# VH-VL binders against Netrin-A (NetA): the designs that were tried, part 16

Target 1, 267 residues: Netrin-A (NetA), of Drosophila melanogaster (Fruit fly) (q24567r46to312)
Amino acid sequence: EPRACIPDFVNAAYDAPVVASSTCGSSGAQRYCEYQDHERSCHTCDMTDPLRSFPARSLTDLNNSNNVTCWRSEPVTGSGDNVTLTLSLGKKFELTYVILQLCPHAPRPDSMVIYKSTDHGLSWQPFQFFSSQCRRLFGRPARQSTGRHNEHEARCSDVTRPLVSRIAFSTLEGRPSSRDLDSSPVLQDWVTATDIRVVFHRLQRPDPQALLSLEAGGATDLASGKYSVPLANGPAGNNIEANLGGDVATSGSGLHYAISDFSVGGR

## First folded at step 4 (VH-VL)

Design J26 (framework fv_iluzanebart)
Fold by ESMFold2-Fast, scan of step 4:
Structure J26 (fold): chain C 267 residues (1-267), chain A 122 residues (1-122), chain B 107 residues (1-107)
Amino acid sequence: as target 1 above (267 residues)
Amino acid sequence: EVQLVQSGAEVKKPGESLKISCKGSGYSFTSYWIGWVRQMPGKGLEWMGIIYPGDSDTRYSPSFQGQVTISADKSISTAYLQWSSLKASDTAMYFCARLEGYSSGWYAFDIWGQGTLVTVSS
Amino acid sequence: EIVMTQSPATLSVSPGERATLSCRASQSVSSNLAWFQQKPGQAPRLLIYGASTRATGIPARFSGSGSGTEFTLTISSLQPEDFAVYYCQQYYNWPYTFGQGTKVDIK
């Protein structure tokens, strides 16, 4: 009787093609901002300048382990446009994890979805949801408990942790049949994929102090999540109001999605 | 230069077998779906099936399941469409096409072969 | 299977005039819709994908619009080389399906 041969798990995303729907500097020079120690720092991106380019191909190369390289989306206008990263594995893998390493000091995603394809991109199904508003945005309970009746369903994970450095999804964690995967066709199908797509829906609210550190002083209404910022160059001393709790980003704020590494464990 | 080059025209009798080809060049053949489209004389286009050469994953349109076989040989970057027994109703132009994925997240069949005319008559 | 219906079957237009072609899906295909042009004796040519994005090299006079079940291809100022058959195609669900085509003839 021949024995089953099971390959070792590898980073299935290594050197795999990754395509971004939006990349900073693709339409000419653009402005993006980072937030650190209650301060905002803005920089220029330009895809025609190799010293100011942040392409998606850097997400899966792993050759630059000494220095952090980032992909950056174009600044979000807040009009409801989603940003996607699509990674093609080339063949079917049994996946154990999907990990997105966040770019240091970049704005954090508030809401996003990981999709998988088993047919090389022809169709997509939800794999994992992430949001501070799981029920409102995706109609799914936060911190869902998984039983045998729903172990092949995508769950929604809370992203409210302030100092997260990565978004991690373990495909089998909390699923009852995970220790007996070989006898579970349902769970074997669940972990199988040829492609992974990440859809970013919303950015987290910037730290109020960081947002105001390079601006004129202002007043904050904690109950409503709004603040009043003095109008720049305004002779009348008028203020403009901005919503600190809003899920809409302005291009002028430099808010964008940024990832330093995209890893997928598979065999 | 990305291109798909199809085999030449065929004239066959009912009951004969046939295998036509579509050769890709100028791109990574194993990383793209290849589809087959039939166009009967004076009629519109209809999808027959698609194949992913990297792992031979093959999908057929319901009306063509069991009527044709789609395959690929990745060592020579060539996809195939095969009939075991031709019918007069198989007389048509057959096109192959490559499915491209764009940075916007959309997909479309952007590169097409020139077509292979198959005539089946007694 | 999703059925794609195009109208009109034939459209007669003079050079320089606007041509508007319609495509309807039997169920929502979101924006997973492409438009192709086919001239006699030639393979189809991709014009529009994602319902509204022009393919590389396609003139600005071609534009696509719509989402869900109703889609439109517009040629703002028809040129002599634009007389052809136009097909819409959904790629929302397998099997992929084409409309029956709209023939654009010279008036």
Scores: ipSAE 0.006, ipTM 0.527, lowest interface PAE 10.1, mean pLDDT 81

Design J27 (framework fv_iluzanebart)
Fold by ESMFold2-Fast, scan of step 4:
Structure J27 (fold): chain C 267 residues (1-267), chain A 122 residues (1-122), chain B 107 residues (1-107)
Amino acid sequence: as target 1 above (267 residues)
Amino acid sequence: EVQLVQSGAEVKKPGESLKISCKGSGYSFTSYWIGWVRQMPGKGLEWMGIIYPGDSDTRYSPSFQGQVTISADKSISTAYLQWSSLKASDTAMYFCARLGYDSSGYYAFDIWGQGTLVTVSS
Amino acid sequence: EIVMTQSPATLSVSPGERATLSCRASQSVSSYLAWFQQKPGQAPRLLIYGASTRATGIPARFSGSGSGTEFTLTISSLQPEDFAVYYCQQYYSWPYTFGQGTKVDIK
């Protein structure tokens, strides 16, 4: 009988507050770049300019397929810099999915974690990991199966295949008690949240050809797995040599995190 | 003082070309969007397009795409609105405006040119 | 594109009285809404931006309110110099669009 009072799942994120730890153009005008089919496209972002601002509030507004709006982080300057999106649901929801729609032509995340809170942001617990290096980066096996003993445990999804359009997490998928949720306090607790936090750890490396097209006088040596990119230190400039796919001078490349939509199924 | 000064009134015949100007002074011209607005006689205001002089990023309203060309010369702090072939229906007052912002980061079209009256008749 | 609709088309008010002008958007524009005043032969003058922030030099009798799709401009005690045409304008999404205008005229 109590079940008859439970509302249907809705997008609990719609019009909900989202706070980003980093937004492109918040510290003055900045340069970001998009990569598609070995080509570069660089643009200016500025939070004081409505046509060049990419605020987090656009993530939970009405989605318009003819006018895709994106949130963009500031260009990343180091491999250790994390970027966070925090979504406040305002009350406890039973969650069925979390979906992040990737911004078209933007750099793709390689490694990220979705956390949940049941106490309005006082404490956070892992909900789902995503990485091309699940064991190395998070100590979690890729493609883990769930039994009764670990159905409340966060798993790691393998992203070695290119992420084309979205990052999707189904909260109950593969969990044995999902068909009898009412008799599983453990699984009921697992799906309950007041807030969702997304932490971006790593970007996928851009195509070397596209990366070189952004830099003046860059060179690539595929045999040695290296490339050379000049630094913008005035007319003379210095060169940085780095491994292909390794750490690079990202402040010059315009690499950043970008999401067009953040949706959460809840009731 | 921050101001936008537009070129003087024009009287033209159908089929003629025209280029009108909007000169900014008293601020960093390359750091602000400049927009063009049309007002037909006795009617309201219509956005035609905008340009960011720093990189020439230009955006047109759908009804004006292909009808006019917006450009800017940052070396002389001047934006332009151009027609390759004028029509009688282009008779209107044309305004330019700067998209400004305050110290709190709020923005709006705060500085306007005085307007350029364009009359197209035979 | 986002369509802006203003009402009434003409508002007749006596000096010293309160005038209330409405502006509605066909879809949400958040708080990216501005109000302009235009007198014959003059360029538009910015009054309000961000739905409720008064522009520099604008008298305190002008106030704006609203968010999303419904917005209001209020002139608390109309002065002789306030008789003009008023336009609302969304700048949330390109193309930017104006309402058709409300003419504030002497009763």
Scores: ipSAE 0.000, ipTM 0.377, lowest interface PAE 19.4, mean pLDDT 80

Design J28 (framework fv_iluzanebart)
Fold by ESMFold2-Fast, scan of step 4:
Structure J28 (fold): chain C 267 residues (1-267), chain A 122 residues (1-122), chain B 107 residues (1-107)
Amino acid sequence: as target 1 above (267 residues)
Amino acid sequence: EVQLVQSGAEVKKPGESLKISCKGSGYSFTSYWIGWVRQMPGKGLEWMGIIYPGDSDTRYSPSFQGQVTISADKSISTAYLQWSSLKASDTAMYFCARLVGYSYGSDAFDIWGQGTLVTVSS
Amino acid sequence: EIVMTQSPATLSVSPGERATLSCRASQSVSSNLAWFQQKPGQAPRLLIYGASTRATGIPARFSGSGSGTEFTLTISSLQPEDFAVYYCQQYYSYPWTFGQGTKVDIK
């Protein structure tokens, strides 16, 4: 078979710039918590201290099992604000996968969306949805098959399964024209991206027993799970509906988004 | 420090060609969009277009599509704005600016060049 | 295209007083709005992006608010160096458009 002069697939995210909308300790020293086996362990993050900093740039460095590095968002508030990670590939790539490795013992995301851009971040299109509530939050079925009529549309994947250590998305999986990609302008456009953006919408609720664990110096606030609701909406920049929608963000929970690796297969 | 330095003032006659420059330094030039903004004497700001130097992807405002060409040479960290045939109505201050994405839905021109004054008269 | 309308065209304020500048979009731009300051003979300077987020190095007296079609830039205690023209810009839809500017004169 004739061989075209085409590059091999690589981790297109390696050493690529990543920008986080929120990083633990960027607004002064903050407190985050990890949850394991019905226990919580809370720690201080501070971006001015290299030993307590968790920057987004660590997401695209070499993955070293002997020294796992994590990015951590600021602890989530009761406002339900989204947290984003934007990865710039620098040029157009044909993408085969997007993988986010969760930080060990960190709270898990319940709902998130991967977006792609083909114009270096000027516009964004949904690439893949993940949620325990695909139908309620995104209006999409949790187990949709694609035909030729919808093979360029984002699907929604269920994240309710326990012990998930990573979020993985294969761009061409289940798409009929994937074997004839060179003959499918629709799928060529689908897999082409210059940037990937991950939008975290909500966290999974930690085990209630872990929220009640007694850690010196802060256990009572975290155990309560209490959120301070504004007395009035005021000129309403504060979304109370997000808090009442089952948001687990509280002033003492230490719940946050944390990722150890962000990789993208492309050529 | 992060800086955009533009070429000097130009005085031209109608019908002449012109190419002005915007040189970036202190950052990864190929990783950010560069925009061009026109300001006619005594008037406000008008967005003309943008270019991504890493792959030369360009986007134009409809009002400027076909009137100007935006290009970049990544080897010397320089973006260009050029006219094949100038008109008196092209008399204006032209600014280049770096576009930075801060978060979802928050892109902004954070660093600006000092401007290049282009005067077109007979 | 989305038309951005700023008001007032000129605002005269004494030093130490509060200045409030308005920007209206002809259709919703969500929070995709930036504010710029331009002093005579200088390039524009980014003040606010995302309607309410202050850019690095911008004094706390500058604040932005609003979403959708109605936006406000507030200078809580005007300083002499704040004499300038202020522009709003939407980056929600192409082409990106600026308002015509509000000139802040020191009374």
Scores: ipSAE 0.183, ipTM 0.624, lowest interface PAE 4.8, mean pLDDT 82

Design J29 (framework fv_iluzanebart)
Fold by ESMFold2-Fast, scan of step 4:
Structure J29 (fold): chain C 267 residues (1-267), chain A 122 residues (1-122), chain B 107 residues (1-107)
Amino acid sequence: as target 1 above (267 residues)
Amino acid sequence: EVQLVQSGAEVKKPGESLKISCKGSGYSFTSYWIGWVRQMPGKGLEWMGIIYPGDSDTRYSPSFQGQVTISADKSISTAYLQWSSLKASDTAMYFCARLTGYSSSWGPFDYWGQGTLVTVSS
Amino acid sequence: EIVMTQSPATLSVSPGERATLSCRASQSVSSYLAWFQQKPGQAPRLLIYGASTRATGIPARFSGSGSGTEFTLTISSLQPEDFAVYYCQQYYSWPYTFGQGTKVDIK
């Protein structure tokens, strides 16, 4: 009741446990690639080597711009496989924001969903959707009007711009009762969570020039808009297959999800 | 490494109160759901409820709602199952067990206590 | 709540023989199904999770299969220590529920 007894909002995620469903190098050495300025640069990850490991625990450590630490998923080998990050807050928090800082030069997520749990992971409900195709993938409009009747519903944010360094979600933004939260049980329930789960559904296609090399001698399927390029450092027969109109689904692209910081404002 | 140790057998009369315990070790006690399972003599296993010790969030199975109280003391890594007034029908083996957390979700109970036999007779 | 039904209630087999135990869910539980072994006077022991994944330390003679509503536990060559009661458990939704158990007894 007295304002002096109400804690200030803090980064509730700091030093909190994070579990990733996929981590680069967990099943032996793997190849991942970064894309920058029309160039592709590939590297090796290996969880048994501290110098080549990218664990989820780096997501809730101190965010230092001079020494960026990243979590990386395993490289995507097919379309439709989801990768998840689950953050446990340990108790119920009233949340004001969720922010994911993207790894520099890493592939960008195209479609993802933030879920929340109020029962320590027994059940999950959508909190916020992000996609370049909100209607097609999630059945939600990219720009949703809100009234008091729907202010407890998850919305979808359009992610069509490629030059974004972070994914940010403000829990109360655009909700009519946000100015009067203390008088809105609906919004109080909406912002309350014990856990946050991020589900990555789809990666943005890299710049076309970064996917192609002077050494490419692959095959193109004109009907499907796909192009296959032999994998330079892979076993015999391995190749990269690119969909000229959309997703790259191959073992050679090195496409993966990579995040440097996972922050949650709460009290 | 992970271990759940339960309190010893109890012999009680109807109407008496009882509190039995389950002590966890070898893991972060406050980070896992811990549950109670009843097994009546010669019968199968029944879920009673679960508790998350980190904030004492408690969930009961419909058959046990209001019949027992589940609690935890995180300072000594111990979960409790309590009756305010025992009945002869409460005679059973009571097990505690920890929910396992797999890669992105909770799984089944993986680690179990040895069980506490509760006998209620006049 | 999801009701789990096991069959048969009792299965009498000789050492070295195959035992096949069934578990049926009242609604789909996908692959969120576990199998437990319980010997007299002991706590249950996790054998299989995710319908078909063997838990750490569990012998290869134990195998699980199925998805949705129909599940099977197979013991390919029964050893004397395998005579016990076996329970299936769904962990698809709370409240978690067990089957009534199948007793594997010596012939």
Scores: ipSAE 0.148, ipTM 0.611, lowest interface PAE 4.6, mean pLDDT 81

Design J3 (from I9 with heavy chain S102Y Y103S, light chain N93S W94Y L96Y; framework fv_iluzanebart)
Fold by ESMFold2-Fast, scan of step 4:
Structure J3 (fold): chain C 267 residues (1-267), chain A 123 residues (1-123), chain B 107 residues (1-107)
Amino acid sequence: as target 1 above (267 residues)
Amino acid sequence: EVQLVQSGAEVKKPGESLKISCKGSGYSFTSYWIGWVRQMPGKGLEWMGIIYPDDSDTRYSPSFQGQVTISADKSISTAYLQWSSLKASDTAMYFCARLDTYSYEGSGPLDYWGQGTLVTVSS
Amino acid sequence: EIVMTQSPATLSVSPGERATLSCRASQSVSSNLAWFQQKPGQAPRLLIYGASTRATGIPARFSGSGSGTEFTLTISSLQPEDFAVYYCQQYNSYPYTFGQGTKVDIK
């Protein structure tokens, strides 16, 4: 979990603009859910109410462990919907890390990609992939290091199960020329960015016991690896449908992406 | 509200210089690219180039490289398109437009447009 | 540079009918394609981005589809105010490029 700090780098994301493609409660009151201890707890988000708002701008404010603030996406209504967080650094930085601190008790991302731009968002290139299914979803093997010939290429990291409280990416880790960065134009270009974009592709499926704790009845298609169960407190017919292979398509489950801190080490 | 307001119509003779403007308001001007698009009378849209106002990073279409200069003055939230020596073939409507690279996957579309500046070059 | 080709050059349809406009890229642009509407005397207006996502305030009768090199803009029930020229634009690779336009005439 600990990573060595590179001297003289600062949090380049501090007070930097962050734009989310989706924020809970931006189109009127919405419902999101947290899953903990085999229980589902749902709450209301509303961007017009400061006590129920979860804006992206809080991601790059000074983080205080006594007052954890979260950004939350709108609840996922369909499979395949992506959610993005775009951070502008304002100028070119040499980056050493990107860290996303996950919001407590919120659903965990299963698959995501970090992209970088060196031209203020005109073009984006993959920086790091994360997935429980690197080969299936991104066509990339899960590898901890690159060869000397491909140090400019993004790797894919297996997400550990269960997911820990943060997603961390060290830009030079596993790259052979990292000890001689000053002599590697390839790595100097690799670590340089003006903007960082996080694209969330999939949510980790919730614990089955928590999903089914208040089940009235459910259906499972064993051949397709899918299941569907009615949600508690939902006379409106809200259901959870999940691919048992990992994909989650949901209506009324309150599944969403939630992050408490977005930090980037740079100089 | 996001607005891009362009300077008024211009009538010039061949060989004269010209500088037209595009002023942004209602957003962080220095954080978005400003593109320039030409539309000749009765013709379609042509991409000319783009500028990032904060650092004046400028990219041209090959067809316009060396033909025009794109610049910006971030202190007054204004982008410029200029010619050192106009030709009759420069007669066209010129649009500026904002590129939103934050809200979309990829580079993003031209989401807000100026009203256009008509430039007429005749002897 | 990627060349964008639109067809037909002119499309004449009766009010209430479906209009289908095509846009072809000379090489793959993924889904990084936008559609613009331009009425006489006005600046272009963004209709669709990401090949299929409607811009804010755009009526549901407008829909976009396609990926790679073949794209379509569909107007399901053409209204009199839809008389305009429509342009596609790729923003996958710099320099960005526009199609030559399709003029929609209401008959």
Scores: ipSAE 0.403, ipTM 0.739, lowest interface PAE 3.3, mean pLDDT 83

Design J30 (framework fv_iluzanebart)
Fold by ESMFold2-Fast, scan of step 4:
Structure J30 (fold): chain C 267 residues (1-267), chain A 124 residues (1-124), chain B 107 residues (1-107)
Amino acid sequence: as target 1 above (267 residues)
Amino acid sequence: EVQLVQSGAEVKKPGESLKISCKGSGYSFTSYWIGWVRQMPGKGLEWMGIIYPGDSDTRYSPSFQGQVTISADKSISTAYLQWSSLKASDTAMYFCARLGYSDLWSGYSTFDYWGQGTLVTVSS
Amino acid sequence: EIVMTQSPATLSVSPGERATLSCRASQSVSSYLAWFQQKPGQAPRLLIYGASTRATGIPARFSGSGSGTEFTLTISSLQPEDFAVYYCQQYYSWPYTFGQGTKVDIK
């Protein structure tokens, strides 16, 4: 008798446990900085102080548009430092989207990867890549669709839009068999997951003018195309060093990953 | 405090059925894999299988597939290892363990808490 | 199935001395290797995971090293309570497999 229907998609991440590999203030009080419109603003994080704590559990709580809460990583100190968020869904879900809402005015991710697990974290596979340098960093072209023979493979998406406030991944978008999902074991397996892991690989370069906001004694070497900027609100003795027109080398810049919401459409 | 408490020692004859238990406490039982390990007298450790109590996803080592049944009851936070017909070669200490530590990048995990063990003796 | 081989089978050491235990995998397991301690009549206890990370509550005298196929457990100053059998275990792929164990005995 007709009672059964296909369940609607819900936010499968709501109230789900999230583990971060790095959280600001977990190793004692730390300094983090935000960069906006040629301005730098630095603040203290401390996990022992509820007013200065930015825990991962806030990522899957009920969103309140008038009270935005953020998770923040510890400041990134070296090239190649990765930060991860692992979300456990508790059971197998058919996923339709993964969305990360960026924390306002926080540094933006340049390169990151979403992995999925179908076995509660026993094994992981790439689900989606994001980068301004897809081919260079991940060996993948920036593409909006797959062919019929490779619908089980992760794509790489461009992140060059400067005003985007979220990173979004639609699991079936650009896959030729998406309308025939019920007849595609490949796509049924592709959208199934028990866990999602986000790996942040690198941050976007801050505005050079914001980096030149100096305390007394900042230096620029125009002949070598480099500059060194003491951090007015940063940890003692730390500087931002960068090539003029090139990549930024940061030490004590307060650059970090910050996300306000982690949502997953599933059923 | 995380604890895994196993049922008491069993003495059985070949052909008899048996079900031993492992009760978890001090953590979210449905959020962690539970595994079963056999240790024959005077020998080393061998994995039999694992279960995720949240959805009953179960995996067996090839040598134990079809030889035993692993199950769990979420309402009482208890995992089970069951034989339909015991053999003398099933004489061993059986341990349960929780899969708790994980690699942060890949998600691979290892077992951090262990039950005290259940000695099963099968003889005629 | 990945085969784990431990050496030596038995290591005789006096209290206060250093003990070095070896574990070899039949294929690369990256850093997905754990070390367990088992005392007579007791359940195994996790010592090291990720080849080199000490588990909570484990004394600093225990250290792990290695990657790929060759791994070592070192006990820097053996205490009376350290006389036990030690097992390595790969968790790179299912089925997870243990080595045969190294018995650390009193000299």
Scores: ipSAE 0.102, ipTM 0.603, lowest interface PAE 5.9, mean pLDDT 81

Design J31 (framework fv_iluzanebart)
Fold by ESMFold2-Fast, scan of step 4:
Structure J31 (fold): chain C 267 residues (1-267), chain A 124 residues (1-124), chain B 107 residues (1-107)
Amino acid sequence: as target 1 above (267 residues)
Amino acid sequence: EVQLVQSGAEVKKPGESLKISCKGSGYSFTSYWIGWVRQMPGKGLEWMGIIYPGDSDTRYSPSFQGQVTISADKSISTAYLQWSSLKASDTAMYFCARLGYYDSSGYYGAFDIWGQGTLVTVSS
Amino acid sequence: EIVMTQSPATLSVSPGERATLSCRASQSVSSNLAWFQQKPGQAPRLLIYGASTRATGIPARFSGSGSGTEFTLTISSLQPEDFAVYYCQQYNSYPYTFGQGTKVDIK
């Protein structure tokens, strides 16, 4: 009848080092844009200016609703531009969740992958995929049944919900051995990590009405399935382009990845 | 300046014990793997093993497991390579090296900073 | 275990000539390959990582290329200070392994 003492899960990411492969304003002043309520708002980032800096350290600081701090990537120019966040936990943790809180009014990630390492970055394995197009982009079904034969495999989750303010991954959810983790070396290995790496592959398309205006003018290429809208405050000659059924061409759009909090439940 | 400084040359007899050191400075010692590499006279480089000082996670090359002990003392930013009983075949130059940052902006697991080497001579 | 094989074992090159060194992996290492230079009596120095990226402070005459199993280090105009042994190292899978080295002798 005595109950074994089990350590509580804590935010293992708190005050942990995070390295971003891209940070807005790291090589001089840059322009980023946010899309909200059919409107585009552009701002300047500069890592040498404390009032316009959005460093990766903001991801693992205190999550304060009265003073939201954000990390921002450099503006993305194409669908081949991956952006990476690497979080070092410092030691092995048994993980229960990984959560990325989106920065307010920031463009939302469409496709991304969470990787884990159990050997301080010597090797990486997929932990969770997220995409609006799981089968097309990652070759994985959007809904996957998990049994004991595959409970140690990464799944793919849909991220198309427009009102979601965060991306959340529960490491043990839907895995049969989760109720008796101590008896499953396979699942113990699955949830154990020393480092987490987030790879952003693609941004969601901004609201079409924010990209297109009948009075301001706009062009559609029906054969290619694209729209083109002039950018009022963009670089000289640049336009934002949107695919009718897919990706936005991001040259001059100021689209970027922005995260306010990176938390990891572990023990 | 990021630097690894190794202990001085050693001359030992077969059967003696030995512990050589590698001290890191100018960086976060607990945040990088430290590796040990052997180079026998006139031969190439051989991977011996690595240690992560932050939690003492240690990994050996299969050829060296059981032959040497790798350890670290994070309070003084120092890694160690130790033999309980030296053999003449242990005569070699021993290097320590920091495994570079495993990130898109780092060295992707390559040894980026090396110690100057410790020459170990075992003879009778 | 991945075996790294370098060729040639020794290369004699006059100053100003191009030197080409090869490294072959027994199985694919993607682009996770580094090149090191070791001068007599000195520790190795990192030249190239990620198969083709020069390390900080390395002269532009050094370049790396290749992916998978075949890799090349090129020194476009060999200088007297380039007399050394060159090693390749894979870090795609543990244990990390080195090639046996190529000795570059200046004529």
Scores: ipSAE 0.147, ipTM 0.626, lowest interface PAE 5.4, mean pLDDT 81

